# Designs tried in a protein design chat: VH-VL binders against Probable septum site-determining protein MinC (minC). Part 22

Target 1, 220 residues: Probable septum site-determining protein MinC (minC), of Prochlorococcus marinus subsp. pastoris (q7v2x8)
Amino acid sequence: MKLILRGIANEFIKSFSFKNFEIDQNFFDKLITKEAPAAANLITENEKINSYELAKLKLILEKHFIKLSNIYSNNRETVLSGKSLKINSTFLKIKDLENQLPLDPSYLKKDILHKGTVRSGDRISSNGDLFIIGDVNPGAIISANNNVYVWGKLFGIAFAGKNGNKNASVASLYLNPLQLRICEIVAIGPKEKPKGQHPEIAILEDNKIIIKPYFLNQNL
Key: E = the ipSAE of ESMFold2; O = the ipSAE of OpenDDE; V2 = 0.75 times the mean of E and O plus 0.25 times the DockQ between their complexes.

## First folded at step 18 (VH-VL)

Design u2 (framework fv_ragifilimab; at its last look DockQ between E and O 0.05; V2 from the best seeds 0.00; counts 0 for: pae E 11.6 > 2, placed apart)
Fold by ESMFold2, look of step 18:
Formats: sequence, structure tokens, C-alpha cells
Structure u2 (fold): chain C 220 residues (1-220), chain A 119 residues (1-119), chain B 113 residues (1-113)
Amino acid sequence: as target 1 above (220 residues)
Amino acid sequence: QVQLVQSGAEVKKPGASVKVSCKGSGYTFSSYIMSWVRQAPGQGLEWIGEIIPYFDTATYNQKFKDRATMTVDKSISTAYMELSRLRSDDTAVYYCAREPYGSYYFDYWGQGTLVTVSS
Amino acid sequence: DIVMTQSPDSLAVSLGERATINCKSSQSVLYSSNNKNYLTWYQQKPGQPPKLLIYWASTRESGVPDRFSGSGSGTDFTLTISSLQAEDVAVYHCQQYDSLPYTFGQGTKLEIK
């Protein structure tokens, strides 16, 4: 989820992302800024947020003198929740959500390159491809609009194609996830550990997740 | 010096309305949230609602949502709470209370306004 | 609605002795994301409006004597006056600020024995 802070004259001040709807400990620090924000737009992607959760966010923002002015989401329940609170709420497909994002250098960066182990309890979400140089531990969740690449061992949960891209893939040097998701299709990882020490790729084929050896010169 | 000065005591009949005022001084009025809290004689405190003067936006305890209206006049630094369709169990002292920026507590309270509802 | 229950309803404590007032919420007022308890204590002397005493369960407001302290987390909270003074005769209220509607305990009347 993304929060876009604006000033009293509707000027862009700051944007930031957060991985979970539950507001983490750093959320309040991000509300404090030199420019004194007055309004916020919430942009959500593939996240069901009920009216209780939105009311809580609205309250926190208003206690900091920030009005939650608009909600843009590709989730219909989230839009209905916002409307129930009389917040201007608009359903937008994923492709149209990016039109609501302000133009600034940090927000133009779609792909994420992460160096290091993704630890249990961590979540990383990319608006493009996600590249991990390291391992993904069993309690970690990684996701991307497009492809997920793990240069290491994938033990956690991986979600590729979260924007509906059925051509998305998950690849790793050791593909042993707890759960794979590509677009709308979910597979629980195999009980058996991979026998080979070679790269594998998961793709969507005939509405099923298929795991194959990851070949050089493969057309994806 | 921060002061919240409320309007004087009122006696009303059941079915009438009352409008209590709260004038803030010694601070930037529009930069603080104003809450209304009541206390029946010899009883505990009950939150009615709050208004954020910066947005002119009120939030009500659901118990009062049909009957309470909170407004502000920023030009004279005054908040108002109107309670309609009064009944005898609305007899109470009504307080305005200021909430500091980014806080979740009341740091200054008005002197209270006794509203008595009797036939 | 979160129900706030104070105990006792009243107590009498000898001058200079410790007074303890308990407050229990019907559900947790600890917000896990910032690790703060949304719990306040107010002092209300006879004929006066409430006065802020302690916020965030344990933080004293400026000008509040250090004999006042707050403790607890989640659902169980305690206000302690380590050495009761004559001017501490009042009704003490706890309040949760975690969720709407904001609610108060019924109050605890503190007297000198």
C-alpha cells in the first residue's frame, strides 16, 4: 500500500509505501515532515481492507491533521469500505493505479534489487520485477507485479504476477518454497526437497503452476 | 495562557435543544482538536464526540449521532455542541476539552456547563 | 464499545501511605504497531473539571508530582500514589483512547482515612 501526502494547496510533499495494512512502527515517523502535510491519498493494490481498518487509518491521519481525501484501489471491498466512511473512493485497474502516483525519482523506481537474506517475518513487494541476492527464509513473503528472481534458496512464500500478469514467473537457485502464487493460482510447495542443485523456474501453464529446470537461452 | 471558557448553565424542557459554546484563547484555535464530554451529577465521564476545526469535520459517539451537532466558528475561536430532543437523562455537566496535536488525551478542559432537563 | 472497569469504587488511605487504583479494559488497548498503550489517567478534584495526570499508561504530564506513577499493559493498568498527600483527595478516572467511542472508567474516589 502507498500513502501520498499533500499540502494545504494540494502540492505533493511525500509518498511512502508500507507492506502491511497494519501500520508499522515507522509509519508515524513518516507522517512528520518539514512541509506539514494536510491531506493524503491511499493507493492500494490487491489488498482487502475493511471499514474498521480504514476508520483506524483515517483516525490516525486526522489526529496528525492529515485528511484522508481519496482511496484508489483495484479491490472492490476496499472501495466499498472507503465509501461507507464517506471517503472519495475509486475503483481502478492496476494499470490505472500508476496514473495516480506523483512524479518523483523514488516513485518512478519499479524494480527492486534486494541484497541479503529476507528474514522470517519480512515482506518485500515490487511494482515490477523483484531480484533477491540471497536466501528467502520460511517465514518471509516476497511479491512482485512481474517476475521474482531469487539468486539463492527460496524457502518462503513467493507471489509473482500480482497485478494479473499470467506470464510472470518465479525462479531461484534452490526452489523449495512454502507456497507459490502466480497471478490467481496458488500452489503449496512440494513436501520433497529438490534433489538437484540447479536453478528452477515456476510458470503458469494451462492454469497450473509448473516447475521446470531453468535453462540458459530460455524464452520467457 | 490556554483558556477554554464555556457558556452558562441552562434549564430546558424535554424535547428542546441546547447549544453550548466553548471559546478558546491563548493558543492557535484551529491547530487543536476539540472534544465534548459530559458528566451526569455524581456519575462518570462520557465522550460525546470531537471536531477537528482545521477540516471542520466532526466524529460522534454512535449513541449521540442522531441528536448531536458539533460546529466551529474559527473567526471567533469558538466551538459549539448542540444536543436536540433533550430528555431527563441528558442532565449533566458538559465539558469541552482540547486535544494536543498528534496526541490521544485531553490537556485542557473548560469549566463545564450544567444543562438541566426537567418538566 | 471497550468497557473500562476501575477498582475499587472508593478507597480511604492514610496520609503518607501508598494508594493503588486499578483499571481493566474489556479488550487490549496496546497498539502492536507502535507498542503504545492508549490509556490515560485523569484527576478530578471536587467542583473542578478533570485534569490530565498520566498518558500512554506511564508517562507523567509536566508538573505532575513524581509520587504519581502509572503501570500496566494490554488490559490491566494501575495508578499508584506512593505517599498520599492531602491535596490528592479526588476522583481518578482512566480512559482508553484506542478505539471509538473513547470510554472512561466509572471513577475511583480517593479519601484520607
Scores: ipSAE 0.000, ipTM 0.466, lowest interface PAE 11.6, mean pLDDT 83
Fold by OpenDDE, look of step 18:
Structure u2 (fold): chain C 220 residues (1-220), chain A 119 residues (1-119), chain B 113 residues (1-113)
Amino acid sequence: as target 1 above (220 residues)
Amino acid sequence: QVQLVQSGAEVKKPGASVKVSCKGSGYTFSSYIMSWVRQAPGQGLEWIGEIIPYFDTATYNQKFKDRATMTVDKSISTAYMELSRLRSDDTAVYYCAREPYGSYYFDYWGQGTLVTVSS
Amino acid sequence: DIVMTQSPDSLAVSLGERATINCKSSQSVLYSSNNKNYLTWYQQKPGQPPKLLIYWASTRESGVPDRFSGSGSGTDFTLTISSLQAEDVAVYHCQQYDSLPYTFGQGTKLEIK
């Protein structure tokens, strides 16, 4: 089992693993942080958890002013147990559970470099620039406070300028997203795009998203 | 060496309040839970409540929820338990007890504070 | 609340003999997730605070002599002193910590016969 602690703004604070509901001093030491966690998500894989067990965890977290907000599990009984306690519980396949894991705080560095294909259902977010070396498949969602760079094919959803940076951009070797978002502006990609591959960049100009060939320019 | 040192004996009239202190030493005060337990003369032990110093959060036995108040002063590693609207049946020795996180048992105890409620 | 009942209320045992104290809970204090019993035994000598002896029903606290042992599971528990010593004269308390509020037995007074 993995517990993901989040702040009042749902920002990632910390995650840690624990086994068999071994709630010991080590568990609480991990729970205690300088940050003020307000919520927690529980991710379980191949674990059957009953309502009593979840209730106990919920109570412990509440004593620490942490709300058990979400349960993600590939076990149906666990999800049902969560629902019985009025906890938002979602059944997910194992591959999707991994997507609920926050990126290592080391990835909370302002800039994230991801190597590999971002698959359908995957979500990657950066508090700085996001670099993807690989394809972003349809159904994937990638986001960044600043710029998004996809060194591959972008077919999913990309969101740049999460913090309102109007100079944020989305660039890709092959830019064919389902949807682009820069700040508050949303654009839908064309249904048909030529097979020719050249780098393109999406930027905000006059409160509209425009796509241009990506030339090496320090001003872009 | 872990030590819990409590304040001295108290004599109170019915309806009054009493505040007992417990100073911890020899360990990190904020890393443990402090529980309060009382024992009437010739009787068993009764759990009053607990406080988590790190978060400054208290949980009370429902029996005492309206009369007991637990606080801490982390700067001097001291826990306080105040009991109001005292009655004769509140006469007891009151103990503070250290509770490791996740253990739910008490590994170290104060020496106890006798509180006598008499007309 | 979980009610803890000890038996007997008082026990007199000869030096060197076995002493047995029982504790029953109104509800199971076994936690299925970790298979641990949330049951503790304390020793209290006259004029002193309780002292931790056994936790998790059967785990002996550091410094506690080997003659002390805890056993049982679910709702029935036993504290055993294999060979009673003079210093073992005390009141013994069981406690459950499976659920709030924590509750104690009424205590068992152990004396030398």
Scores: ipSAE 0.025, ipTM 0.573, lowest interface PAE 4.3, mean pLDDT 90
ESMFold2 (binder alone), look of step 18: mean pLDDT 93; pTM 0.946

Design u3 (framework fv_ragifilimab; at its last look DockQ between E and O 0.05; V2 from the best seeds 0.00; counts 0 for: pae E 2.7 > 2, placed apart)
Fold by ESMFold2, look of step 18:
Structure u3 (fold): chain C 220 residues (1-220), chain A 119 residues (1-119), chain B 113 residues (1-113)
Amino acid sequence: as target 1 above (220 residues)
Amino acid sequence: QVQLVQSGAEVKKPGASVKVSCKGSGYTFSSYIMYWVRQAPGQGLEWIGEIIPYFDTAYYNQKFKDRATMTVDKSISTAYMELSRLRSDDTAVYYCAREPYGSYYFDYWGQGTLVTVSS
Amino acid sequence: DIVMTQSPDSLAVSLGERATINCKSSQSVLYSSNNKNYLTWYQQKPGQPPKLLIYRASTRESGVPDRFSGSGSGTDFTLTISSLQAEDVAVYHCQQYSSLPYTFGQGTKLEIK
């Protein structure tokens, strides 16, 4: 089973995986959040947990400034136990329990630095930022969960914010792509585009891709 | 300056109830756990329970679960412990004590409230 | 319930001499995964509430004189006063904070002899 901790702004803090429903102070001894409250969701697969065990978990969490907010389980006895303690408890099938798991933050931070030209037919995908030192030829596709930076000429397709990050951007020394995508918004560039020889950045504003000169201290 | 100030001494008859207050000052009241502990004359200390003001939840020693009620009023930074169906062996000094979250020790204690239960 | 047993019940020690107070728990209060003993020592002077001295078996609370020290692990713990002073006349309590209900030793009365 798994315990998912989030802060007051719903930011992910940490998850704990454990077996045999062992609950003691050592699970929470390393928490840094004791000065600020947090919330926990308990996710269980096939575990029968009685109300005594859940009450003990609730107490230990609250002593560490954590509210046990939700229980998600495919075991009806566990759900009933949670409801008896007035904890929001939801029966979910195993497949639907996976939807309650957070995305792993370490997976989202896997930046890629690529040196060299990205040629037609090549694809590079980053789970974080993507940095290209070189050109991106027509027919190449580059993508990132966050930002795309091309230290060179961008002629191919660039897709920033592919995980839904609307604050993502695409920047290049020569921004002349076949297609730009930021989150769900697509723009095409069939015409002659760059007038000057200066870096440009594409951002999403009001559900529209806007291209600006790229200046220092400018927010993305 | 952290301070826990309790209500004054009480004399009660068997079968009555008593409500002891504990006002915290000099700190953020809801950022700490409040404990209730008692000490019978010539005896050791006994944990009654705890209340967590931020979550407004109380946890009781099973010995007292059916007779003790702990509450807080966060607007005046005050915790309360009420003990019902008093008997002579409930005669004790009742203390409130504060715990920092996740510390597992009491760092400050109230001055104590003597409750005497006699005929 | 974890039973906490202190020894001796009462102790008389000359000024400037070493005093030792023992506390034994009926179950271990050590969690080997974090190597912490959930045991505290409190000092209760005449007419006063208890005051925190030592937490986690051996860590001195801020403002507690260096003559106080705690030691031990698992089930056996000791409070030591290296050079007894007159203001140390008190009852000393150990407490386990490992398992509900939280329990205290019966207390040890320390006197000047």
Scores: ipSAE 0.386, ipTM 0.748, lowest interface PAE 2.7, mean pLDDT 84
Fold by OpenDDE, look of step 18:
Structure u3 (fold): chain C 220 residues (1-220), chain A 119 residues (1-119), chain B 113 residues (1-113)
Amino acid sequence: as target 1 above (220 residues)
Amino acid sequence: QVQLVQSGAEVKKPGASVKVSCKGSGYTFSSYIMYWVRQAPGQGLEWIGEIIPYFDTAYYNQKFKDRATMTVDKSISTAYMELSRLRSDDTAVYYCAREPYGSYYFDYWGQGTLVTVSS
Amino acid sequence: DIVMTQSPDSLAVSLGERATINCKSSQSVLYSSNNKNYLTWYQQKPGQPPKLLIYRASTRESGVPDRFSGSGSGTDFTLTISSLQAEDVAVYHCQQYSSLPYTFGQGTKLEIK
């Protein structure tokens, strides 16, 4: 299992692993840091942890002024144990635990580069800009706090400006999305697209999503 | 050569307060947790509370929450336990005990301090 | 609170014989995730503070003679002295540290018969 330590502003401080719920001096040495963590998230994979064990961890963290804020696990019993202690606990598949949660500073990188086709049913989200080198198939959902760039064909659903950035955009070599969302504004892509392929960009103008040829400029 | 040395015996009247000290030596004081345990004559052991010197934070048995106060002076590696509003049933030997982090057992103990509460 | 009950309250055993002390907890002190029992045994001689003997139900502290052993799991635990020595005369205490507040048994007085 892993413990992710965060500061008051939810900034990443450090993460470390420990096995078999062994809380020893080494655990505390890892826990104590100059950055003064305020919160911790617990990530468990294939580990059954009961409410007593979690209560103990919670207490230990609290003694160090750290709130156990979230539990993520692929074990249902662990999640239930967390909930019984009024800890926000979420059941996730192993893939989601590994790829969707910030486990190290690299995940906090605002920008995500994804190489490959995003298939139907897949979801990719970035806290910054999202770069896709490949196609986004129908049924796929991609999102970003800022801009979405698809270096391929965009046929799925794209959401830019998750944090309310009205300057957020969705750009693609071939822009034919099922649905676009920029901030709170939603648009449906055109049913018919010209056979010719050229880069296009979707932006907000006058509180409407407009699509135009993508020309690089200082403001985009 | 880890040692915990406690203050001497105390005789108090009901309603008074007592403050017991425990000085640690032979180890890094702030790297361990200090526990306080008492033992009434002919009785078992009772946990009073704990203090984490590194953070200067204390946690108490609910039974003593309103009467016990634990503090530390890290500069002299000394822990203190104050018990107020003393009663006759508070008569006991009071112990400080060291806990390594994460162990939850007490590996070193003070010699004990007898506190007698009598009218 | 977890209640710890020791049995017997007092025990007299002849030198060289086996001494057995039991400790029961009102709730399990076994953690399923690490399979550890949070149970500790202490030895207390007259006029002295308790001394750590066994932790995690069965692990002897450094310096503790081999004749001392701990066993059990969940709610039932046993301290065994395989061959009683004169220096073993003491009160023995069990303690759980599975949950707060930490609680002790009432103690067992061991004497020589």
Scores: ipSAE 0.323, ipTM 0.677, lowest interface PAE 2.1, mean pLDDT 90
ESMFold2 (binder alone), look of step 18: mean pLDDT 91; pTM 0.920

Design u4s (framework fv_recaticimab; at its last look DockQ between E and O 0.11; V2 from the best seeds 0.00; counts 0 for: pae E 8.0 > 2, grease 19.2 > 18.9, placed apart)
Fold by ESMFold2, look of step 18:
Structure u4s (fold): chain C 220 residues (1-220), chain A 119 residues (1-119), chain B 112 residues (1-112)
Amino acid sequence: as target 1 above (220 residues)
Amino acid sequence: QVQLVQSGAEVKKPGASVKVSCKASGYTFSSYIMHWVRQAPGQGLEWMGEIIPYFDTAYYHQNFKDRVTMTRDTSISTAYMELSRLRSDDTAVYYCAREPYGSYYFDYWGQGTTVTVSS
Amino acid sequence: DIVMSQSPSSLSASVGDRVTITCKSSQSVLYSSNNKNYLAWYQQKPGKSPKLLIYWASTRESGVPDRFSGSGSGTDFTLTISSLQPEDFATYYCQQYYSLYTFGQGTKLEIK
């Protein structure tokens, strides 16, 4: 089964098996506030779920201020179970269930969000994008298969596109690294410190790393 | 600061109903879950159910689901538990207990309401 | 339907003694996703309502003296009182909150 959350910063898909009918408590603790109720849609495929099981899921979600708003299933008994609990429940054939999922399968990527300073000797490596909320000190190394974003000052080494993605970028609020790498291209940071008035982004252009101001709708 | 004040003791005959109140103060009533737990004389604690005030949704233990109703009135920060078709083995102290956001454990308890069921 | 079994059902001890109370669940209450044990301990004095002591098996509630500690994982848990005080003579309950809510039958701690 797949649970799609609405009313938070972005839509998420959380998959879970029927026999491990447990909700990810860490996920909800980080994303849901007491003042901002969220909604969820449950999508099931070839699963017969009775009203007791659905009521238990509904309870767990509501204890985290998430309303189970819709059930979509290709199993008629599951739909009837949802209706018995006064949950909007819709029968859909398997081919139509996919239309209820976000087109970007972001749950298949392992992006990393790191809060705090990355200290000398620390290494952080992401299989997707890397987001740092904090500074990256000299002697720290951060890397990602895709983009690196530092909401803070970048003084250490940053490596974007480590899997060969030449469209990868490195951005920070204060871009003053010891070294930048994008894919196979390496650049040494300038000796002059930036003024820090605007965020900057480093990209590959003609096999060279180019640094420019980072404005809305650029690789964001 | 946090207080849960329950209604007074009650004496009932078999077959009657009882409604126990639990008035909350010192916190945002709708942001916490309220549980009901009972304790028969000389016995342990038995969870009966819960109400989620924000959603006005109650969930009952299967042993009580056909006899218990849990409600709330957010305007006066009060939760209610009503138990119908009382039997002599329903004689107990009934507690309300508060659950902080998604924590599952009960951090504050009311003083208890003694319900005695005898002919 | 998780059954919680406490032992002993009662014990006698003197002020200053170290006391241990065990609690066993019929099924693991360790949730692998967050690595937390869904287990709490409560203290109840005669004529009074229960008071939370420990949650997540080992985390002490604020205002609870540091002589109270919880340990264990999975199915086996222990509440320890390192140096009994006069106010500690009470009945102690464990509670699982992994699947609904179930309390142990209690352990009565009496003055020797």
Scores: ipSAE 0.013, ipTM 0.489, lowest interface PAE 8.0, mean pLDDT 81
Fold by OpenDDE, look of step 18:
Structure u4s (fold): chain C 220 residues (1-220), chain A 119 residues (1-119), chain B 112 residues (1-112)
Amino acid sequence: as target 1 above (220 residues)
Amino acid sequence: QVQLVQSGAEVKKPGASVKVSCKASGYTFSSYIMHWVRQAPGQGLEWMGEIIPYFDTAYYHQNFKDRVTMTRDTSISTAYMELSRLRSDDTAVYYCAREPYGSYYFDYWGQGTTVTVSS
Amino acid sequence: DIVMSQSPSSLSASVGDRVTITCKSSQSVLYSSNNKNYLAWYQQKPGKSPKLLIYWASTRESGVPDRFSGSGSGTDFTLTISSLQPEDFATYYCQQYYSLYTFGQGTKLEIK
């Protein structure tokens, strides 16, 4: 389980993991912060939590003037437990739980470097930047919370800005994806693209995906 | 001066319900936590649960979770404890007690309410 | 739940005596981050509600006479009355509030 503490303006303060709802020194140590958290989100993966345990957590947080605002879980019983306590609880698939993680700078820096061709049926997802040295074939799906870089040919599906980063981009030596997604905006690649094109980058501009030549000095 | 004034003694039959009130004065009701503790005749103290008036959240000891309901009315600075499906071993003096936030100890107590369960 | 055990269950003493009551917890109630023991002592007279005497193991509540003192850390705690007064004959309870709330079984202090 992971608890995400947020301030009054919903700004990220800190997050930490814990295994149970027992009151121990470790839990309190993690809860203590110099900032003034006002809200917390609970993210659980493959964990069944009953209403009693959840209520205990809620109580502990509230005693510190922290509202347990949201529960995200891939376990339906946990979600039901949350709902029974009138906590906003959402059932999510495992892949979507990751999207609920805070935009922690440390988390955003969890970059992945993949070397090799991403084949059809393969999925690679990064909580930071995703850099692929190789081709991304049709039928492959790659995603990142921030930027996607393909040092090769991109023919598959690429999703950048999973956490709503509107400055996220998709760049490739040869950009011809089946589908591009940046945040909530989706674009379909052209049916035919001439060979031998220069590196390109896809970005959001005016809530639309635009593709332009990738010049490093201009895109920083 | 801080005062917690509880409702009067109750006599109930087995299977019935009882609702005890605790009226707070002399402080900001929503700035503190209210607890309920009972004491059987000649016995020790047993914590039943707590309510956080600010959030309107209650938490009950596992032994009472299915039978007890704690509520509050902030407009009159009053906390309530309702115990259902009463049995003879529920005969006790019931206390409300105040907890300052972040303290966890009980600094003020009500005078107690005697609840007698007899057939 | 953390179990609190007091000793003795009862004792007789005279006015002016030094009295010591012991309380043991089944697990530590010391929080390392703030070095506080989540332990309180209460006094209860017959027909009356409990009264807070000591909190954080050793801090006296306002209005509590200096003859009352609390000591200990971790799992072992003591309440000491340096010189017993007539009004001190009562039942005393220790309480942990580290994990939920549990009380000792009480120590009845009677006049000898």
Scores: ipSAE 0.177, ipTM 0.626, lowest interface PAE 1.7, mean pLDDT 89
ESMFold2 (binder alone), look of step 18: mean pLDDT 94; pTM 0.948

